# Ledger of designs, part 13: VH-VL binders against Protein ImuA (imuA)

Target 1, 244 residues: Protein ImuA (imuA), of Caulobacter vibrioides (b8h429)
Amino acid sequence: MEAGTRTPTPVLSFGEPSIDGCFPGGGLPLGGWHEVTGAGLEDETGAAPAAFVTQLIRGLTDRKGGAVVWVARRADLFAPGLLGLGFPAARLIQVRARDEAETLSLLEDALSTQGVAAAVAEAEAPDLTAGRRLQLACEKRGGFGVVLHRRPYGGRAGGKPRLVSGSASFSRWRIAPAPSGPPPDDIGLGPPRWRVELERCRGGRPGGWILQAQEAGHGPHPFRLVSQLADHDVAAAEAGRRFG
Key: E = the ipSAE of ESMFold2; O = the ipSAE of OpenDDE; V2 = 0.75 times the mean of E and O plus 0.25 times the DockQ between their complexes.

## First folded at step 6 (VH-VL; framework fv_guselkumab)

Design f2 (from g21f with heavy chain S105E; at its last look DockQ between E and O 0.44; V2 from the best seeds 0.00; counts 0 for: pae E 3.2 > 2)
Fold by ESMFold2-Fast, scan of step 7:
Structure f2 (fold): chain C 244 residues (1-244), chain A 122 residues (1-122), chain B 111 residues (1-111)
Amino acid sequence: as target 1 above (244 residues)
Amino acid sequence: EVQLVQSGAEVKKPGESLKISCKGSGYSFTRYWIGWVRQMPGKGLEWMGIIYPGDSDTRYSPSFQGQVTISADKSISTAYLQWSSLKASDTAMYYCAREGYDFWEGYYFDSWGQGTLVTVSS
Amino acid sequence: QSVLTQPPSVSGAPGQRVTISCTGSSSNIGADYDVHWYQQLPGTAPKLLIYGNSNRPSGVPDRFSGSKSGTSASLAITGLQSEDEADYYCQSYDSSLSGYVFGGGTKLTVL
């Protein structure tokens, strides 16, 4: 007569209570999709958001392998950041889309495929209908989805991208680079660091941190906590200079 | 507690139609795939197909494509397996099972119904 | 027909160790799809015994363990007990069939 064993929704844990405590399930749902953008307009052209996403999902490939599908309309995928973080190039499947609608359709297809550890699409924020379709795709296979807003380096955006309130995504993140830590060998630059702001998550709370990349082979968690950011108005962070 | 409760045993003649059921409780029925598995007398397990009740997306094994219909009614948390015309070779125990989705470890069937015995004989 | 190959039977004495193999191909286990194991006691529905190659659901004794290498997986049972007499099935996913595949099953007899 004992209650049956419940199957919890799988999550990607950061291993840090101050971060994991922001989420109702103690981490990012693997059966969900997330939005990542730069903290300011210049950060969206830079490599930091893509590098953060790469570090976040690398852990999903470490144990089983599994492919990462990267869908983009442009050919300017951030390969230097992928290589610098030790991401296995053989696991990356790059897919070119003709337009925004095909980008989201290919993301849905990837998320519905077993053997895909994560799928990333470089796209503008989906509307609520498209977001619901992505969430359903993630729920069917437990896929980890990311919509990453990026612009080509040296390019100029025609208009400002807009993240819509009430998006069907589980979480929205704003990423900027942060000064690197001390070098491991006392020469050069140390591991990369990011200023990471959780703008929103379903049923959870916002937060902000300085995170450092965990080196390949050092456990399942992708980041080490450097510090917690003081409570901030997210709008002020977007408009202003954080390290000024 | 997650439970899958299947309909009772059936005794049918070749050519008759049949629809058996699997009622889920103790979890969000629309968020998990439900699979159907056949076990012929004295034989092993055969995966027949799965359905996602949230949108009725259904996938069949090649051996069962066109042989059966899988459906679900999310308003009553019930999945169905149906034959339009039974054959003696359909005599088997039929299980429904909920597909777990631990992404790190792959997809598996974490909760099983008690089974529905279908006997088809003239 | 089974896509994954298991021995039809295996036997051991109480307290001994037995191993049940599950052999696949490049389209399933060899494609890095996980292997899961089910125990079916006589007259009952199958129960999940091992998932994701080596994980145990709550309530499964640590006498049961799983492993995977290349195109094959193994279920090991140590300290055999009479209640372990059952049929054991491995299960994986096959990319060429776009579906789930089971082994033919192994009947364990405890002598």
Scores: ipSAE 0.008, ipTM 0.445, lowest interface PAE 12.1, mean pLDDT 79
Fold by OpenDDE, look of step 6:
Structure f2 (fold): chain C 244 residues (1-244), chain A 122 residues (1-122), chain B 111 residues (1-111)
Amino acid sequence: as target 1 above (244 residues)
Amino acid sequence: EVQLVQSGAEVKKPGESLKISCKGSGYSFTRYWIGWVRQMPGKGLEWMGIIYPGDSDTRYSPSFQGQVTISADKSISTAYLQWSSLKASDTAMYYCAREGYDFWEGYYFDSWGQGTLVTVSS
Amino acid sequence: QSVLTQPPSVSGAPGQRVTISCTGSSSNIGADYDVHWYQQLPGTAPKLLIYGNSNRPSGVPDRFSGSKSGTSASLAITGLQSEDEADYYCQSYDSSLSGYVFGGGTKLTVL
């Protein structure tokens, strides 16, 4: 007799109905893995997507103990930037991988490790088999995983990471930087903002927003909604990607 | 009801091999980790390792790495703990326990076997 | 010897409140790993008593409560009863050891 996993799947709420409503469970499912890509040049640098993922994970780790494992082939994770977002750097475990296969293997291992709150891997293009393995890894502990799509050698002109259609990921995001607003009480740049597109959500619907980083201690949610993207803007972006 | 039933008490001599078992029932055996915990006479609990029966992924405590082997046979919902060569210092109660979890509340041992007493003496 | 430190023994009279401390470090409780508690009655297997710092499994009386702060956790038992006489263990995860860790255990005696 096989009893199923705990239902419902735990979720991370964004605290915004326009976002949470895109997910069947009212928030980002936490018992699975997700894909995050950069828009345009961000596919290469990965700075904006990485920052977004960091902020997302911060929202999670504010409530969940444990280490965050970050697997990458390059040691170019901007740790000071993560700290600037209020990420608990002491909980971050950076793991260097030799190649794509090892990257994904390490991610699977991290997701299966007892003391890991979340796991992120920078990978180029996990195939269907890899996706299935990640799903199984997540199911072992109800883990939260993120595949941040990055090209390992940034130098190939025009190479967008091939998103594997039909992946077992719960969601797919495309992240671009957005202009920051003024800080409420200070001179300078306010918290970072992102153009965030939810391209795919299992059992849900796509959406697009401008989101701002919510500072630690200023609320239970990692992001603040700045504005919602018009449907036509999202569609246009998708169309552009199909021909790019 | 979740139940873990362990094999009976063992009396062995140093140098002998031993394999004790833990049979799970009342739940999906392949979807929960099973841990092993040692308790020496009059002492506290010591985590030894853990196995995921679904794919036999096994993790050991550094203190027990290479000292014991944890395995599982999912076809009969049974986990195992074995020694290739017992020592007198292996005399202890051994518990198997199911690892439960809540995403926000962490991982804990929510169900325990009754324990297997292993006595190693010359 | 144990990574998590507990008092070896505590005692109380029936009806009293007792507390059992569990002191860790920056690599376990201080790293925000959750603390769980187990009760082991004499001659029996451990039983989950508290999970996730302060949650009670079904069947555990509300006399039992848990808390965590900083590098320490605490189990409180109010309205102490004779059947509460047992060994109590805290448990967490330690990143430096890459594994679960238990406290040394506390023997609770009901006077």
Scores: ipSAE 0.759, ipTM 0.880, lowest interface PAE 0.8, mean pLDDT 91
Fold by ESMFold2, look of step 6:
Structure f2 (fold): chain C 244 residues (1-244), chain A 122 residues (1-122), chain B 111 residues (1-111)
Amino acid sequence: as target 1 above (244 residues)
Amino acid sequence: EVQLVQSGAEVKKPGESLKISCKGSGYSFTRYWIGWVRQMPGKGLEWMGIIYPGDSDTRYSPSFQGQVTISADKSISTAYLQWSSLKASDTAMYYCAREGYDFWEGYYFDSWGQGTLVTVSS
Amino acid sequence: QSVLTQPPSVSGAPGQRVTISCTGSSSNIGADYDVHWYQQLPGTAPKLLIYGNSNRPSGVPDRFSGSKSGTSASLAITGLQSEDEADYYCQSYDSSLSGYVFGGGTKLTVL
């Protein structure tokens, strides 16, 4: 009767139970938007969150056609890394925005546009009104979006219990670099690694891991699990940043 | 079961107005785009435009922009295609179709109405 | 002058294999947008035959198959039957038109 239209929320599995089990759907929810921020010294680690997002997007778009839209202000641009991963230049649309309001408006427009497979904006955390507009755009067209934070609002704020109940994003992530893995054949540079914290996901639970980039030819999953962080390790990192 | 039921055949003269309908049932009418497709006699399918009935967001093919009006009445789950002044060249079969979506497989017309034959002559 | 080009007709005998091509450009199939196929039996509305380049809805036999490469797509029909006599249309999205495009259609005749 109906093909491909019965699934309420599509997911991208990480292939690891300790990660997928954090999500009520058994994987990263698609057809919505997510938040990614840096951990530690933001100005020294600004590239790691962007690299994590490019690896995630490549893992998604290896199977999904259409454009990837990346929105940033000129002064805040870092290389997105997608071209270095072999992503075709013809599919990448880099957009320079003048200010924060235009950045979020361009992201909203991209998410409501059929020809866009994924959209990323380098912005401050959207307020609740802007976040709801982003979610409505995703619902109308099923788009996939990421807000890459330039300020670590979600990672440094304490005691935000209502964020989980009232947040418009599907998940919020905190990313730091980790030492790269060993080279696969003992030659060249090893694959990139990240310290990855899932701070919140809608209807799910937080978690933390060390993840390594997985090459496209190894299967459908964008990352390989190197180790799982204990809840104490995640809590200790949060406590170390509190000033008060 | 998804169904799209269109209004009956029309015989019109040039210059007359016309509004044909497409009633959707068996699904959430306001959460799916509805498209209109023309098929002139002996010719292929031509996409005319689509509407999202939830907020009336309407997109037209460049070939049909300004030529027709697409609208919807969500209270009765019905989409419309309308001409203010018909031409003989508007003689065709007109289909409505629901746009399905799968994140991995894209957008496709997964359910079609039976068609409305519009004949414009004399 | 359709944006997607199909042969106007193809034919085959029962049991044979036929293919129908769908040629686009860098703004549609060449930009990795999916290709869908519709079958229109004589006197009836179109029906979805193939979606997402190669997937069959329930009720469509596996002797129908689709593929995509570069700027082109192809529909293959094996074990041709008289009931397959119909018009076949490809469809995709075109970024330069910001909208859907159909091929011109292919009439399949079963000899």
Scores: ipSAE 0.373, ipTM 0.708, lowest interface PAE 3.2, mean pLDDT 82
ESMFold2 (binder alone), look of step 6: mean pLDDT 93; pTM 0.949

Design f3 (from g21f with light chain D34Y; at its last look DockQ between E and O 0.01; V2 from the best seeds 0.00; counts 0 for: pae E 12.6 > 2, placed apart)
Fold by ESMFold2, look of step 6:
Structure f3 (fold): chain C 244 residues (1-244), chain A 122 residues (1-122), chain B 111 residues (1-111)
Amino acid sequence: as target 1 above (244 residues)
Amino acid sequence: EVQLVQSGAEVKKPGESLKISCKGSGYSFTRYWIGWVRQMPGKGLEWMGIIYPGDSDTRYSPSFQGQVTISADKSISTAYLQWSSLKASDTAMYYCAREGYDFWSGYYFDSWGQGTLVTVSS
Amino acid sequence: QSVLTQPPSVSGAPGQRVTISCTGSSSNIGADYYVHWYQQLPGTAPKLLIYGNSNRPSGVPDRFSGSKSGTSASLAITGLQSEDEADYYCQSYDSSLSGYVFGGGTKLTVL
């Protein structure tokens, strides 16, 4: 455990003890960056990881104001998901980058810019140097950073492994869609659901859950807990999804 | 189920051209790289090159650059390996393989075709 | 000669443990590129055995394990069975060649 004098870091809490208890500070720290990836083939996960990130960061703009910067190389489907989740388009700044280096540079710049509450970049892998720069940018303005890992169109053959020890990100997440159905006393599709795995967090514990989107006026937090996954269920599902 | 089905064995003479095929099924063909690997008789595996069928981005091993042509027809989910003029030293088993991707583990060949034996003799 | 060096052959009795080495350089394994392993049973195509240094695909028993240290990687097989008789190849990425490299292969004989 930490000792001595320390100013508490503001956090983004999930409002669920089984989730928040995984983190040393009781939530995801503002002034840090996090990694999110799909837990399977991109065709099977679709827009679910991006939608999860959108839902996660919506509360930052709703309560604190400020912009969200989203750096991407290709158009994705998150615009309809943003409207369906109540995210105001006027606070979204979308930028297009041509390659990995520009993507990470734009993310770093956004996180160090006054008036940016959160920034997301669709990237393959920050190296250790880039990760350190992202962390410093986050600390400067208290911004919330997300690297959404995806293979861009025309992705490279072969690749450098990500450094495991000493990662500069606070947390790593694996996301897959989960089925949602209408309640018996209602019509239409229920809110989106995700299978959410916390693979690693700095100084904390892994975990897994099924989470459902919560509309802004239906509670103070972006997700409702549907169920908690057992540790062996998380490990088994992750291993199976790594092949496709 | 991911499957790669290769064209049948070939017997050729030096100087002849040849195009062999690899048809993918059970997955989104345009979203995965397809590699080609040579195995000469009694020898190990050699990476020849790889193609992304979505945009035809093609990369070759230095040893095979200019020696073969790798291509794909995404409308029929098929990748190709082609020689304009075969040599006796091209006698080998040729495999195609789909390249899987995991962000934390990189790229690796997760599914292989059954192989196409090419025999080049006078 | 292969960029990644493997012993040409290894052998072991049923039930024993064997280890197959894969030695690279600073442009591949030593640059922290992942090592993958493939099993080629006699007369068949290669099959993925280990990926990302140490991960087992579905259907590969836990008696197969991989590790990586420095410029080298190792495949360990415990509880050796007659069905394990095959050729084993390590594979990585090489930055100087901008491409994949395979080891020369190791023939495992079960005595």
Scores: ipSAE 0.007, ipTM 0.457, lowest interface PAE 12.6, mean pLDDT 80
Fold by OpenDDE, look of step 6:
Structure f3 (fold): chain C 244 residues (1-244), chain A 122 residues (1-122), chain B 111 residues (1-111)
Amino acid sequence: as target 1 above (244 residues)
Amino acid sequence: EVQLVQSGAEVKKPGESLKISCKGSGYSFTRYWIGWVRQMPGKGLEWMGIIYPGDSDTRYSPSFQGQVTISADKSISTAYLQWSSLKASDTAMYYCAREGYDFWSGYYFDSWGQGTLVTVSS
Amino acid sequence: QSVLTQPPSVSGAPGQRVTISCTGSSSNIGADYYVHWYQQLPGTAPKLLIYGNSNRPSGVPDRFSGSKSGTSASLAITGLQSEDEADYYCQSYDSSLSGYVFGGGTKLTVL
């Protein structure tokens, strides 16, 4: 690969040393693509991972203008849920793809397009070639891309999406839902929470946390740290995945 | 140091073809977009198009689509702008410029060639 | 003619403050896109002066500043100097045109 620019890669800080410290640049690198997958049943429904990604992207869009492109084979993105998270739905461009190849192609195109703040694609299992193409696409515009690992057809006892090792993604996340706490000054359910595992970070280290959605206007960061997962819990989860 | 060096001034007649060049140095040529900008005599800047030398992805301004061809030879770090048939109205200064970017600052032209003056007259 | 509107000319005496406006629309200068500024000295190529609304490249004096609000941007020059006499262009991207757009340019004369 050719040498990049002298300027450091911009990052999205989580505002928490325990999280930011996992990244060599002190935050999530923004000049590349990332992988997000669900844990357990979330691999099929993708609701929790999608919500996490949405919240993450909101953190970006609060600071950066432009459209958000969401590529999927199914138009099952829960728009009301996105609005509930404070996502600027008016900036969302949903693109329907016919198959996996088109999904990834559309993602590449989005990442290469001016005016796109972020691009997300729901894909089953991009191979090494696809990963390389995504990397190149990100390099063209310094774009922020997310591959949300999701099976195109839910409900079949099909195996978990295979994560491709060496895909050249900057980071890989595994997301599970976590019980929400009570709202600070209201009744009902508080903001959504996630069990968040950073499985891989280029040049960094893995970590695990319980994160809560930070409401728009309540701070500069998209998430609030609820708790840090014990290292043994993260390791155990990884081990379970290796043999599961 | 980033440098863009353009080919010399051209004097042509209507109907003639022309290809001008822009050679980049001091950076990874294949990793930055190169744009072309026209400036007619006494007029403002007009974006014509842009190319990514790494894969020759090319985008044109609607006003210049089909009017010119932008290309690149990454083996010699050179971008090109060409006309198949010049018109008198093509008389202008043509600049190549490197597109820089910052995630929080968008895309801009951070380095410019010295310009190539093209004169088309009978 | 230009998508972005600039005053054709502005003038000021040495030491004064001058401002150059750049007015667009929601499809360009709006929240989705940044504004950049270029200085073109007589007989020379344009030079990046301001990027990302308000950032100065290295070598650009701090007497140059940029700002953006709504669908308009502004370049301010304080402590005007004779060498500032040049054409200034704002630049953005227009989603409706799917392309970069420049202002018509402003000729700054130092009196």
Scores: ipSAE 0.621, ipTM 0.841, lowest interface PAE 1.0, mean pLDDT 90
ESMFold2 (binder alone), look of step 6: mean pLDDT 93; pTM 0.953

Design f4 (from g21f with light chain S98R; at its last look DockQ between E and O 0.55; V2 from the best seeds 0.00; counts 0 for: pae E 7.5 > 2)
Fold by OpenDDE, look of step 6:
Structure f4 (fold): chain C 244 residues (1-244), chain A 122 residues (1-122), chain B 111 residues (1-111)
Amino acid sequence: as target 1 above (244 residues)
Amino acid sequence: EVQLVQSGAEVKKPGESLKISCKGSGYSFTRYWIGWVRQMPGKGLEWMGIIYPGDSDTRYSPSFQGQVTISADKSISTAYLQWSSLKASDTAMYYCAREGYDFWSGYYFDSWGQGTLVTVSS
Amino acid sequence: QSVLTQPPSVSGAPGQRVTISCTGSSSNIGADYDVHWYQQLPGTAPKLLIYGNSNRPSGVPDRFSGSKSGTSASLAITGLQSEDEADYYCQSYDSSLRGYVFGGGTKLTVL
């Protein structure tokens, strides 16, 4: 593969050294594709992971124009929830796919399409070939892609999404919901929080945090750090996944 | 230095086929999109389409879809624009241009060929 | 008619400041797509002048500047020189048309 003399891959900083330091470039690489999974039941519903991805993309789209393509087999994207996070819904293009292959194909196409700021696909388990294709798609335009791992049909007993080991993804995340804190000046539920585990990052190191959604206009970063997870908790979770 | 060199001016009759070329040099030809832009006499610029030479992924403007064919031969770092049947209205200057990229700035044409004048007259 | 609207012509004397407007809609500039500018000297191919609303490529003098707000963008030229006489085009992307779009072009005359 002829290495194109492209400018260094830009990064999305979290504004927190404990997070950014996990990445060799000081932030989430914006060229290429990333994997996001849910923890536990979230593997099926995907609500927490989807919300996390939405918030992440919002951080990106606040600085970058263009459409966000969201590919899914189900039309269950919670649009009101996205709006609640301050996502520019007018920039969202939802695409319905028939099956896994089409989902990934549409993601590849989106990543190669002009005017797309980011592309997300809800997929079960892209294989190595699919991962390579996604990488190539990202290389066409330096696109930002996210594969949100979801089970297409909640009912298949036992099919843990096979995380593609050795995939060309830049990072892999595991997302769980976390209890929200009280809003500082209002009665009700505060902004959403997530238990966020960075399981893998290319050239970097794993980490875990409780992150809170940062509201639009309240800062340049999409998340606020609530707390850092203990290393042992992250390791234990990883171990449990290997043997589960 | 990035250079795009286009084929010479063409004089054709209506109904004839035509294929013009754009040769890239000074960069990895397979790693950058090449677009085609039409400029009719005394008129503005019109984006026609774009191709990724690495895998020949091609996208067309809706206005030019089915009207022209964009292709590339990566072995010789050359992109092509062709017509199966020219019309008088195809008389124009045609530019090839490399699509530049900056993640935060979007996509633009950072390098242009010198243009190919196509004249279609009976 | 071009999707992006530019004045057909502008003029200025040497040393003056001139501005060229580029007006779009909610499906292009208003959708936060970046605006780029090209200079086309008489009888030549277009040249990238501004990219990403306000960035100058290497070799472009700082007297050229770009801005974007709402559904419009603007190219400003300060210290106008005779060599600036050219056609100027804005360019963006339109989500409705699913394609790159150009302005109609503005002919700048240096008086």
Scores: ipSAE 0.670, ipTM 0.856, lowest interface PAE 1.0, mean pLDDT 90
Fold by ESMFold2, look of step 6:
Structure f4 (fold): chain C 244 residues (1-244), chain A 122 residues (1-122), chain B 111 residues (1-111)
Amino acid sequence: as target 1 above (244 residues)
Amino acid sequence: EVQLVQSGAEVKKPGESLKISCKGSGYSFTRYWIGWVRQMPGKGLEWMGIIYPGDSDTRYSPSFQGQVTISADKSISTAYLQWSSLKASDTAMYYCAREGYDFWSGYYFDSWGQGTLVTVSS
Amino acid sequence: QSVLTQPPSVSGAPGQRVTISCTGSSSNIGADYDVHWYQQLPGTAPKLLIYGNSNRPSGVPDRFSGSKSGTSASLAITGLQSEDEADYYCQSYDSSLRGYVFGGGTKLTVL
């Protein structure tokens, strides 16, 4: 008899060679954690990074059961948006944290908890030690983790991300809104679009794209590729972080 | 080949202590949760709790919290189920099982021990 | 009292098809948690039969199949054989109890 049941290490693929080819495994590892930040001032990126993360997680949860934990610091309107994107209320657990340390602790606990498929935390930036703990928590239960970089109101002026020490995350993404496409019925707004930059990927390559939301039930992938950004636009971004 | 070998049958009196064992082999013992399942005579399966031997993180079913202790010794790849004071109602078959993981299919018990019959009688 | 409800018994003649139901609630199967099935032959330990609602581990014949819809799951056995006489248990996760739950079990009798 064969020893146990084994399956390949799972990834979340985008279904697009120009995107999936950036990752050594052909997609985002599902037993690990990733970073997402806004590209530019928070006032101008608005909810686009959170909406991108929501859409990414929907791509996962369309095929996988389990709770989704979302840890936030601010009283925002985001919860109705998650429910409007097709998450059943019973799967979404929203938690409000008091400070950065509690946010990261709650994220680690959620990723270690039986019955949690994915967890998101709105945090500024975990250091290397916190990032290693997050990775160990993901490996323990096989959960999918996201740190969404957001500042609490009352902080410093401007919206540019700080240059930070390296992290243990598998990938880091920079997100901005992009103009919507044509609406299906020529009335109202078209599907949301994002300018998406893969800033860093462990063992892989950076990249940039315009992605559009894929509706649930129109395939297993969360996004449709609209266009690929030129290397000049991508290679110049975060040059200090790549070399420094 | 994944194997879970449990300690032999036990006959005890009420009030006695007991520690039964489950030795895992053929896999990375510290990287899989081990669960314990009770089956009372003529009854179904009941989940008691699980342990992650890598760091001893232990979770109990509410029905068994405070009634048993689940532990592991990773140096000898062995998990334990322990009572400080047995009751006649603890008479049952006890199984250990390894929790398999597949991201898309979740957690399931993919390998089971042969069971340890515990009989508690006056 | 069982969180997951199974019929206590099911019977069928050799060669026939039988199904075994597993009915849960919004805190388990209805929250889209996976359902797994175990077979327990008389006097033996349980054995994994179906995982992730419908997947068969190596060595389980294709006459065993599983499905899930809404708050319920089903195990189907076609081409029934005498060797299939056993107890069958469904299992899932329950968010209210924060732990695993088993169905009460179904005794399959092959006539």
Scores: ipSAE 0.035, ipTM 0.612, lowest interface PAE 7.5, mean pLDDT 82
ESMFold2 (binder alone), look of step 6: mean pLDDT 94; pTM 0.956

